VH-VL binders against p60001. Designs and how they scored, part 1

All scores and structures are predictions.

Target 1, 193 residues: p60001
Amino acid sequence: MNTLIDNPKAMASGYLAMAQMFSYPDADAWRRLTENGLVDPALGRETLEAEYLGLFEMGGGTSTMSLYEGQNRPERGRDGILQELLRFYEFFDVHLNQDEREYPDHLVTELEFLAWLCLQEHAALRDGRDAEPFQNAARDFLVRHLAAWLPDFRQRLEATETTYAQYGPTLGELVETHRSRLGDQPQKSREMQ
Below, numbering starts at 1 at the first letter of every chain, in headers, positions and changes, except where a header shows other numbers; antibody chains aren't numbered by Kabat.
ipSAE, averaged over its two directions, is called F for ESMFold2-Fast, E for ESMFold2 and O for OpenDDE. V2 adds 0.75 times the mean of E and O to 0.25 times the DockQ between the complexes of E and O.
Where letters were taken out, [cut] stands.

## First folded at step 1 (VH-VL; framework fv_belrestotug)

Design b10
Fold by ESMFold2-Fast, scan of step 1:
Structure b10 (fold): chain C 193 residues (1-193), chain A 120 residues (1-120), chain B 108 residues (1-108)
Amino acid sequence: as target 1 above (193 residues)
Amino acid sequence: QVQLVQSGAEVKKPGASVKVSCKASGYTFTSYYMHWVRQAPGQGLEWMGVINPSGGSTSYAQKFQGRVTLTRDTSTSTVYMELSSLRSEDTAVYYCARTYSEELYYFDYWGQGTTVTVSS
Amino acid sequence: EIVLTQSPGTLSLSPGERATLSCRASQSVSSSYLAWYQQKPGQAPRLLIYGASSRATGIPDRFSGSGSGTDFTLTISRLEPEDFAVYYCQQYGSSPWTFGGGTKVEIK
């Protein structure tokens, strides 16, 4: 049974796990990733850190990927993306800690916001309160932001020979399951003409 | 700047009720959960309950169920904790504390505390 | 309810020494849902660590957290005078929210 389909609490846990996976893997993060079963201890922390730096930092430039929506959507202009993201966060007065607020378009920040919306949805449903505002916000946020840039990002990620490549499908499944549950029509893949 | 400012110290007799306030500022009041945690003299921290300021839904620790009532006033961004049928063992410092969501999050901001003394 | 047991109850040390504080849970707690707070006399608790090992904003590098399952540790690598306080662990993975009994770090 796929508990992610109709369980916002499980969806929140999935988003938080992915937020942890794509955070910088210092010694403490490595311990959490290993304990939560997200990485094989046999890999070693130095290997994971080297992979992170090679993929997401300016390792040599050749295969560098950005974890920022604004850099993954250059056609949109980053300032516009940042303004839209801040409007979502401020509408719900989501006060992430200072470091997270400095990176509104970082993958981790967007995943944490979706987790927050899922947790609020879960609480509303459990308490018999109106969950619709959180569901509507999640739908809009996915369509306008994460789902709009994730397909190209994960295609590039899954082409790498790194530990991170295996979580491309996981990110895609979380977004697709969430959108399916919220009732949006799936985003069509670009058809080659 | 996020601030949680609590009401002043209270002295009550056994059997009375006390109502402590916690006024929030620096954020949208209804977007965060507010908890109450108490600490008896020389003792540890004890969770009492939580309120969602959006809608006013509450959840209480079993020990306090039936004696504690959490309410809020959205017009003043204030949460209230009312504890009835006071006993001497209710003498404690009472804190309000904020969470990002109801579950899976830590207390990021705390009020300064309100001392409640129950004595004859 | 998950019971958290902290040890030792009191830790007597001098400035410059390393402090190691233990928190043991009665049931397995995901490392993602464990926090540590510092409380000085007459003050409210202050968040130090969340998710077992992530430092809160503004918390000095000398504070670090570790652990998994039922066993968690807070380490202060080199005690400063301002670090003599009571420390509490807290789990936030399941209701009701529970705290450990506290460890008092005092000057020897």
Scores: ipSAE 0.005, ipTM 0.472, lowest interface PAE 13.3, mean pLDDT 83

Design b2
Fold by ESMFold2-Fast, scan of step 1:
Structure b2 (fold): chain C 193 residues (1-193), chain A 123 residues (1-123), chain B 108 residues (1-108)
Amino acid sequence: as target 1 above (193 residues)
Amino acid sequence: QVQLVQSGAEVKKPGASVKVSCKASGYTFTSYYMHWVRQAPGQGLEWMGVINPSGGSTSYAQKFQGRVTLTRDTSTSTVYMELSSLRSEDTAVYYCARGKGYWSGYPYYFDYWGQGTTVTVSS
Amino acid sequence: EIVLTQSPGTLSLSPGERATLSCRASQSVSSSYLAWYQQKPGQAPRLLIYGASSRATGIPDRFSGSGSGTDFTLTISRLEPEDFAVYYCQQYGSSPYTFGGGTKVEIK
């Protein structure tokens, strides 16, 4: 589902759609995916589950992909990554909907946080309030976290013959468009440089 | 701190029923599935079933289907396991355990366990 | 259902030695759907490893998990006195969830 994603409201919708796509495809998730047109109902949930398990759970090592930033960046150490992510969430008093899992570094959790920042940016811009804190946080979060591990993750994902492979370009487009719109430097602040 | 506190030991006669409670604290009760696992003396662990505390939906192992009933009370953050038609082979320690993973699907591993409730079935 | 077979049933070792525990599945299990638990007498099981190789919070580095498919291993690199316990593997990739029969690590 392509649409104009060069504004914060549209970006939030894109991030939430990707969060749904990369969540475990249980019965509730499958219903949401088919209702939202993200998956062909003819595929069947069992096929999507098998693809999820094969891509993100099987192999226990180099033959499988991880959905966790900490496992995609072993050179950094996962504890450090988790601490940084928690500092972002705590700064905004954000308790993301973690009904599905608790892990701060899961792809879905990071996508949901970016969606939240985009929604706050949209509301601030609509209301004539200062959007800079949300824009600066999104820029820093992308550079330090999602954009730092997505390129390698995406390369592996797009090489597969799975339903998930088609959303590699979508993830890349969301991140690239978001970073392009935000730029590399804060608008009026030097703190996040 | 996450805690699961279970009710005390029970002694029952064959044919009776037993209801064990498990009170959760330190997290959002409705955000995690609650599983029940038992262990007979000197034996291994056996999965019995799971409840989604949010909607109350349940799933049971075939061996216990028709004898086990899982319920919850969201106002007290408590899950209950009721086992009916008790026989001597049901003598075991019964554990509640929090499932961690994905809310309404697989997979779930058990990151926190209750202390266990000993149920003895004897005439 | 997936049957998990643990071997050996009993490991008799001294503190400081390495313990290697095996868990074999009757059919393939995703490596992310296998957990290891430690149980001491009179206590509830304690999560050690999930997803075949990820250490749970607070678990010492001497515990490591490995394996995929049907063959999984828990290794304790240098046994401490508190490590003498029964260890269970568990698969959660297929219903019903199943546990292995356990391996008792006892002092020689």
Scores: ipSAE 0.000, ipTM 0.442, lowest interface PAE 16.6, mean pLDDT 83

Design b3
Fold by ESMFold2-Fast, scan of step 1:
Structure b3 (fold): chain C 193 residues (1-193), chain A 120 residues (1-120), chain B 108 residues (1-108)
Amino acid sequence: as target 1 above (193 residues)
Amino acid sequence: QVQLVQSGAEVKKPGASVKVSCKASGYTFTSYYMHWVRQAPGQGLEWMGVINPSGGSTSYAQKFQGRVTLTRDTSTSTVYMELSSLRSEDTAVYYCARERLYSGYDFDYWGQGTTVTVSS
Amino acid sequence: EIVLTQSPGTLSLSPGERATLSCRASQSVSSSYLAWYQQKPGQAPRLLIYGASSRATGIPDRFSGSGSGTDFTLTISRLEPEDFAVYYCQQYGSSPWTFGGGTKVEIK
């Protein structure tokens, strides 16, 4: 279903689709997932909800996965990861939805931030404004956060017999396509990709 | 090349204020936080505060709260550190330092330093 | 505040030798927020290591960092003449952000 192309608008769409996929599948989320073709309606919402709860919400077992970067990188310490993520969000004055109180290190929050950066890059390029701040932020965010924990996370995800397993490769493709375009080094103000 | 160029040495009397400048070049000024760190003669490094050059928001170490003010001018890519009510113990080299992109607080590029001497 | 204690205060070695510098925190520090800097007389500090173990751009591979929790180490394998300097550790995981007292690496 994904034909990933190396442009910020398409990348934003991919990140937002994955954010929707890994959100709790309540009635509104289920409607969006089926409307966007991310899940087969024949699966049923109750089946997807059971898979979500079994994979991500039931704590304490080796069969349970975390959707939080801090919990996927215990050797680095979660408090440090949270503070660094908040620093990224604060720099761009990205509003963390206080009504819903999501943790900064949730997979969905990180994907939404990357989507936001891609949308801002697209708008800047369209308008003839400087896109470098958004490109540099996305590069650094990918290297230091999402790309740092995604490989182990997706290996565990792809080993499951769930609807979510098929999106491990999609997450990997988005991250690697994005990183391939941006490189791993910040660019000087006059050098653009 | 990334370069941070600071203003020249200052000699002040106790109770005066000093304003040090740091002009950035070779990168997008508004994309990186700028910090100020000082070093008293023969002593270690002491963090003073940080400014977001884009929005102008600031955060200060509690020790300097009320005496330090960080500002910036985006048209000249310059950050300013003003320290008021100077005391002899404020004699130090003052550095501006660029935060590595969203690193938190580690500093990848530093200004050459500005010596501030507070002498009665 | 988190106090960083560096030891030894002075390390006297010859070129070609291995230097091991310690930084001990009064409280646990995430390795994500520990950095090492080099400072030569009359110069600004230079970033060597960030995130406890990641080398900064342009830093030779003879510099390496390790550690977690309260105990961190900077290692310089096979000292070069230009490596004789003062080294500072820094934590930036908790306010106020603090630096260690420094370790001076000097020629024996």
Scores: ipSAE 0.012, ipTM 0.524, lowest interface PAE 8.3, mean pLDDT 84

Design b5
Fold by ESMFold2-Fast, scan of step 1:
Structure b5 (fold): chain C 193 residues (1-193), chain A 119 residues (1-119), chain B 108 residues (1-108)
Amino acid sequence: as target 1 above (193 residues)
Amino acid sequence: QVQLVQSGAEVKKPGASVKVSCKASGYTFTSYYMHWVRQAPGQGLEWMGVINPSGGRTSYAQKFQGRVTLTRDTSTSTVYMELSSLRSEDTAVYYCARSLRWYGAFDIWGQGTTVTVSS
Amino acid sequence: EIVLTQSPGTLSLSPGERATLSCRASQSVSSSYLAWYQQKPGQAPRLLIYGASSRATGIPDRFSGSGSGTDFTLTISRLEPEDFAVYYCQQYGSSPYTFGGGTKVEIK
């Protein structure tokens, strides 16, 4: 484990880097990716865009890898997933950037929310405030959402011959490191009602 | 000046195919996506598909899958929409329109091409 | 697919009046991916608003968009003669991209 990724501030940076990586690679995004060393400038933006579209947008039906949790968990139904995600965002009064926002269940949106929780945890710890709400939310969010669909997603991603494939292990390590740091707290069984 | 110019009106028999062109000028052709949208007489707009002119990759609405084919020629900055197995219900004005990214609004539209399918 | 329902189907008004057009989605649409278009008879649609509230280049400030979630609105503050047209909302946040059925703004 790299010690740089086992604290909330470093974890936030990791989540934001992955959010950048899996965002649509327009000119602005491409500049950030090259500046942060996430892609080889010699690859060219058009090549990365072609990979993005082929993997995530233009694969045609069931052959496409979806970046949306709801489509990666069809057994649950997307409406239920969207309702749960919106409850997390609303609880913290998180207003996503409307001009750049994907749907609530997009990988980038979920990564950005985890980064936000990590930044709030960092600020609370620095300021001597209660970090527990942010830690509890991150634990629940990982278990209920990202960690629940990421394993199958990354297995398919890592089987591809694309620039994106190399970040499957990075996503997995971020999630597992985060869960390890927060601690495995078995959920008490819900009292029947 | 950014402009999309489409080919002229077509009249076809049921079962035929039609191929409509859309020629781009005034911008870098490969930097924008090209969409196709149709409109039946007196009705609303219906999205058919998109092509990335840079790589030639395409995506189609499920309703048109198997009947529509989008292609491009980068040397002439032209996108083509071919629709096969024409039915009377395919009578419509067909538009090309560009977007900056896949998830982008359609900021420039062609003038439209009327396709009439009748016996 | 996401179904967009526009209301009213027809809006009869006089020049100088305010027009308020509604677009309702069958499921939540990020405001980042909602657009409004104007279409006049025999013409291609023209982009008015993108991202629910951003005016496209060259669009007069009498046009404004608002809304989020499932409920979006296009407002024309003072109708000019040239504004009598059909207006369509569109979502471009998920495939297939879908349009509303349109609202015709006609002279009273």
Scores: ipSAE 0.000, ipTM 0.457, lowest interface PAE 15.4, mean pLDDT 84

Design b6
Fold by ESMFold2-Fast, scan of step 1:
Structure b6 (fold): chain C 193 residues (1-193), chain A 124 residues (1-124), chain B 108 residues (1-108)
Amino acid sequence: as target 1 above (193 residues)
Amino acid sequence: QVQLVQSGAEVKKPGASVKVSCKASGYTFTSYYMHWVRQAPGQGLEWMGVINPSGGSTSYAQKFQGRVTLTRDTSTSTVYMELSSLRSEDTAVYYCARDQYYRSSGYLNWFDPWGQGTTVTVSS
Amino acid sequence: EIVLTQSPGTLSLSPGERATLSCRASQSVSSSYLAWYQQKPGQAPRLLIYGASSRATGIPDRFSGSGSGTDFTLTISRLEPEDFAVYYCQQYGSSPFTFGGGTKVEIK
C-alpha cells in the first residue's frame, strides 16, 4: 500500500517525473533531471544523451527499441493508434506542444496526458465536481494504450545496461497502481445501458 | 523563397572524411527537421539520417551509425553531414532534404524541398 | 526494415499514354505514409504525392496515387514529354525510412 502513488495528485507527479526522464536530455532537460534527483550528476549529460540515442533514436535504423506506441504495436497499425490517441486529446481539448516536435504516440506525450487526467481528477474531487469523466478516460487510455504496450517495452528496457533501465519498474508500478485503483473493466451498469 | 544550397563537389581518398554543408534560407531554420539522403551512380535513394536543428538531436540509419555525424549551426542556418572512413562505395550524390513544418503536424514526414546535391567521389 | 519493391523496373511508353507504376512493401505501411518522387537526370528528387494519395503543391492533376497496406500505385493519366523520368516510392511510417529501387519511364 503506497499512499503517495494511490492519490491522483501524487500519481500525476510520478507520471511527470517519468515524462522528464524519457524526454531528450538537452541542457535544460539535464538541469531538471539532476535538480529533481532522477540522474546522478556524475554521469554527465553527454553519457545520458549517448544512451538515449543508442536506445531510442528517432527515425533511425540503429534504435534497439522505440519510444512510440505505434512502432511497439505494429500488429495494430500506427494509423489506428494515432487516430485513437488524437480522439482522446481532442475530447479533452488537450493541445500537444507543437514546438517540441513529438508524435501523439510518444511515451512522453502519453505520460503527460495521464498526468493531466490525474490533475483534473484531483481538482474535481477537491472542488466537489464529478471526477468520473477523468477516471473513465484514464482507465480506457491505460487499457487501450500505455498498459497494452508497456510490458514488452519495459522487458526490453530492463534488459539494457543503461540509466533508463532502472525506471522500467517505476513505469510499471505507476501503471499497475493506477489501473488497480480505477479498475480495468467497464462498470456492469455501463454495459446494460 | 525557401532554398537549400549545398557545398560543391568533393574528391577524397579512401580512409579520409568529407563534410558537406546545406545552407537553408527563406524559412525558420529551427522549425523543420533536416534529412540526408545519398544516391550512388545509377542506383536508388538511401536514407542516412535526420537532425532536429533546434536541439541538435540526431538519428542515423544503422548502416551509417558510427561513421556519419550530423550537426548544425543556427547562426548561419546551416546543416552539416560528415562521413568518415570513406570507401569507394561511398561515391554518391549526397542530398539534404527538409521535413514538413513540425509546429503544424508534429510528425516526421515526406521531404520537400531538396538541396541540389553534392557529388562525393572516393578514389585512390 | 520495410523493403519497397517497385515494378516494372522500366516502362517504355509514348506521350499521351497512361503509366501505372507499382510499389509493394514487405510489410504493412502504417497510416499509408507513402510518398512518390520524380527524378530527372542531374536533378534532385521532386515530391509528387504524399500520404499515398495527396498531391503536392504545384503537381498537375494527371498524377494520382492510390493504395494502402502493402500495395501502392502511382498513375500518370496522359504522359507529357516532361514526365519521362525515374520515379521512387518512399515509406515514412516506420524507421528507418526506405525508398523503392525506382521505375524508369522512358520514351518508346
Scores: ipSAE 0.000, ipTM 0.448, lowest interface PAE 14.8, mean pLDDT 83

Design b8 (at its last look DockQ between E and O 0.03; V2 from the best seeds 0.00; counts 0 for: pae E 15.1 > 2, placed apart)
Fold by ESMFold2-Fast, scan of step 1:
Structure b8 (fold): chain C 193 residues (1-193), chain A 121 residues (1-121), chain B 108 residues (1-108)
Amino acid sequence: as target 1 above (193 residues)
Amino acid sequence: QVQLVQSGAEVKKPGASVKVSCKASGYTFTSYYMHWVRQAPGQGLEWMGVINPSGGSTSYAQKFQGRVTLTRDTSTSTVYMELSSLRSEDTAVYYCARGYYPKRAEYFQHWGQGTTVTVSS
Amino acid sequence: EIVLTQSPGTLSLSPGERATLSCRASQSVSSSYLAWYQQKPGQAPRLLIYGASSRATGIPDRFSGSGSGTDFTLTISRLEPEDFAVYYCQQYGSSPYTFGGGTKVEIK
């Protein structure tokens, strides 16, 4: 969706909304999704739970779409991906629960980390502090992780007839807008901001 | 401690249906997917399907689609596997099994003790 | 669906010996989502290894798993009397989940 605003605070809100959307739709998550207008209450939580199971966990006779970076990058060693992600999170004191530490490559965890970096960037800019460490981390994280697997993932997602399909473009626009602002190299990031 | 306790052995005739129960305790019932796996005499394990006890959504292996129905009762923390149009080759031990992590379809950390279903004329 | 082939069908070994069990997949198993289970007569399977190489809680260090792609191995470095059982591999990288046919480790 083209309603995304190209600034760190608005980007953080977009990443958090997508993190909510792709989280398991338990009662609390469902309440937040409906309150924030991300899903139609008339759909019913049980319908969204059924789509989540069928699309992301067990697709029956069809291929399951994984929400995990490691499973979306079969040519990469997953252990290396997991260790690198943990290093990013631990470097910034982003504390993960046990499940997140075991599988730090879940889409939601990566989106939440990008939101956190955007919020830190926003705070630094507001306070007149150096925002570059957060900008550099976000650029590196996008290039090495989320942006590396999202394009193929979103093409598959957008081909489905599920509630989730409409958020493929939103994920893509968030990542593309963020990368455009930050640039692909450290020098370009400083110039573009 | 996590416990999965299954119903007792069943003997059925071809064409009948069987309904096996699996009562869960020691954890939040609605937070974990429950799988069903069977094992015919002298043969390996065969995955049948999965149920999300929250909401009751299911997914089945194509081989069992149309014959298997997974349901649950949240008030008793029990999942059920019903298999219809029984054939002699459905003679097997049927297991319920749960993964380690909430809301993940994965490997099976916890298993029920198994229910023997014998289909004979 | 991914077909898992275990070999050999039967291993006849003595206590103290090393057991090496093979599991071959018809297609690459995504993210090495491959588990190993032990099953004794009259009992439900017991998880030994997940993610091809991670030992489950409480499993002795004589059990180890290795491999990726289509070729996976379970090794029992020094067989104890309680290790004589049937072993199954399982992939959970794609639906439907599938199991191998099993390898029986029996006393010589």
Scores: ipSAE 0.529, ipTM 0.799, lowest interface PAE 2.5, mean pLDDT 88
Fold by OpenDDE, look of step 2:
Structure b8 (fold): chain C 193 residues (1-193), chain A 121 residues (1-121), chain B 108 residues (1-108)
Amino acid sequence: as target 1 above (193 residues)
Amino acid sequence: QVQLVQSGAEVKKPGASVKVSCKASGYTFTSYYMHWVRQAPGQGLEWMGVINPSGGSTSYAQKFQGRVTLTRDTSTSTVYMELSSLRSEDTAVYYCARGYYPKRAEYFQHWGQGTTVTVSS
Amino acid sequence: EIVLTQSPGTLSLSPGERATLSCRASQSVSSSYLAWYQQKPGQAPRLLIYGASSRATGIPDRFSGSGSGTDFTLTISRLEPEDFAVYYCQQYGSSPYTFGGGTKVEIK
């Protein structure tokens, strides 16, 4: 997978695929998942839905997970996380769709934002414009947000006996590939205060 | 059933250190954050800090920065809280408390039974 | 940090009466990430309410939470003998996860 997504455009596609995977599998989402080859149609939407609800929406059991960064980083505090995320989004004039119940710290939102950054990077490179702002933003975002909580999230996810378990490594590899491409050390970027 | 079992009462001298353990069972140990909360006699609850599932990340209340250390041992499903440079004001019951994730962030459904730490000359 | 102020410090009531406990935050608590706990002498706190208004599992319906922003309320519609205890609010929207000072509900 790493070799296949070693460019901004391919990276964006990867993030969007993951965003789809971790979205609630309603009828439309299910259609997209199966059409894109992310999920075997033989699994059935009902099964995937049950797993989704069991893992991410239901509050009971020994293996409860959250798709929200703020809930996965109690040491950081959700309010601070949300504020910082909103600053990231606002910096690029990216607005959440309120009608679609998007949350700033939802995994899908973060993945879509990274995809967006990658697409902007790609466009800049294509057009001979400066891509560094997007690269820096992606780097900072990964370090400060997604890559910060993903390891623990993966660990929990991969320990589940669900269809979603297999996507932990996939997402991890995607993020790691992106980090590797951008460089592991954060570079000074514009302050997002 | 989720259980958090803490170590026994401690009596320490000022300046000493205390290490309290919290053994977890009945759930996936490596999936949850563990918090520590203390309560001085006749006083309210005070959040001390938190440790992430892997043990690689901790956060402490400013009041305890430099004095408190949280660690965890996956092999024994145990979290430790060490408090150094003990003062009489550190006399309290210390609780471990597990966080809760299902779309609800870090409130504490599960608590240890508490460990009484007495600091006296 | 977010400071939570509970009032009153002590509430003296009789069984069967309505109890109203207040928790005020020094700043807005995002998404109403507020919990209420009950604590009896010699015991660990017990979770009553999370998300400002959601009852924890096994909590009787006489307990209810309300509020948003900076003002939160725990209501016990009809006090039972076992309800006389200390109640704490706690915010978990921002670290450090602070508790209120507590309200003691005692028998009149």
Scores: ipSAE 0.000, ipTM 0.533, lowest interface PAE 10.9, mean pLDDT 88
Fold by ESMFold2, look of step 2:
Structure b8 (fold): chain C 193 residues (1-193), chain A 121 residues (1-121), chain B 108 residues (1-108)
Amino acid sequence: as target 1 above (193 residues)
Amino acid sequence: QVQLVQSGAEVKKPGASVKVSCKASGYTFTSYYMHWVRQAPGQGLEWMGVINPSGGSTSYAQKFQGRVTLTRDTSTSTVYMELSSLRSEDTAVYYCARGYYPKRAEYFQHWGQGTTVTVSS
Amino acid sequence: EIVLTQSPGTLSLSPGERATLSCRASQSVSSSYLAWYQQKPGQAPRLLIYGASSRATGIPDRFSGSGSGTDFTLTISRLEPEDFAVYYCQQYGSSPYTFGGGTKVEIK
């Protein structure tokens, strides 16, 4: 159990599964979700689609939520968040495939970037290369972005009457397990200026 | 710094074809879809289709399927729109347009200057 | 295909007045993926609003968007001389992407 989640390959699989779960449930996505056991096939795609739209995209009501980091951190300002996220992606020369995907601050995009970092860490460790750049980037990305807004998002999600509510704890545990494995940010003593 | 520069005005007879170019600069050409939108005189905007310049794959509005062909030349960062079997109703300004994010057509932040195509008998 | 119906077709107003432009969709627009454009004669469209309510960079705060589902509104709180133009809504929530027929805002 711990082995399946607390190594970089297992972490990547967890992030990708959640990225699939929180993607818009068109016919292809629905098939993948049911075949992977993330959603009960008896629910029906139309029901999941209605829940998705009612929670995330069709405005109104107090139960409306956003899948975008910038909209979950209104005091921070979305333009600044977007520019910081793009700096992360550009630093690693990562050109995320957005053919049918959301903006840089979308939950799915952030999950996929973390999965990519985990896969790079896995490959580096397997090949005897330096994995620390990917580990440091994941730690910093979690602190500055996903982990910063996920607790409030998760709290609201878990309070809903939707299929998505059951994956709030899963997201939380995934991020906590990843941060625990990475440890705290490195401290460099005597580097004051 | 993003620029989309289109070829000049065209005058055609019914039944002919027209090929309009859109040269892109200021960004990585293959990372963004290119869309085509037209506007008949005194009328609204009409989306025609999209090309992914990385692999050349296309998708067209049903109205134009079979008459429009989008192609690209990655060595010159240029997209081409060819419209065949022209009718007088095809008289319009034709625009190329690009979105803000890579390979996402959310909304059109960047537009070419437009190319007037006149079809008259 | 989602049909966008704009109303009114023409809105005749004086500088300083408030303009309210309507865009109605034939079916729900996913994620409020609706944009508004301004177009002046002889020019390409200019993006004003995306995501139903988010102002594009450099657009004055007198422009605001609202709405969800099938009903969307562009509001110009106080018309300036440069605001007399044609305005289009566009949905980008499903293919094919479609535009409304336009609302011409003209000087009275």
Scores: ipSAE 0.000, ipTM 0.457, lowest interface PAE 15.1, mean pLDDT 83
ESMFold2 (binder alone), look of step 2: mean pLDDT 92; pTM 0.940

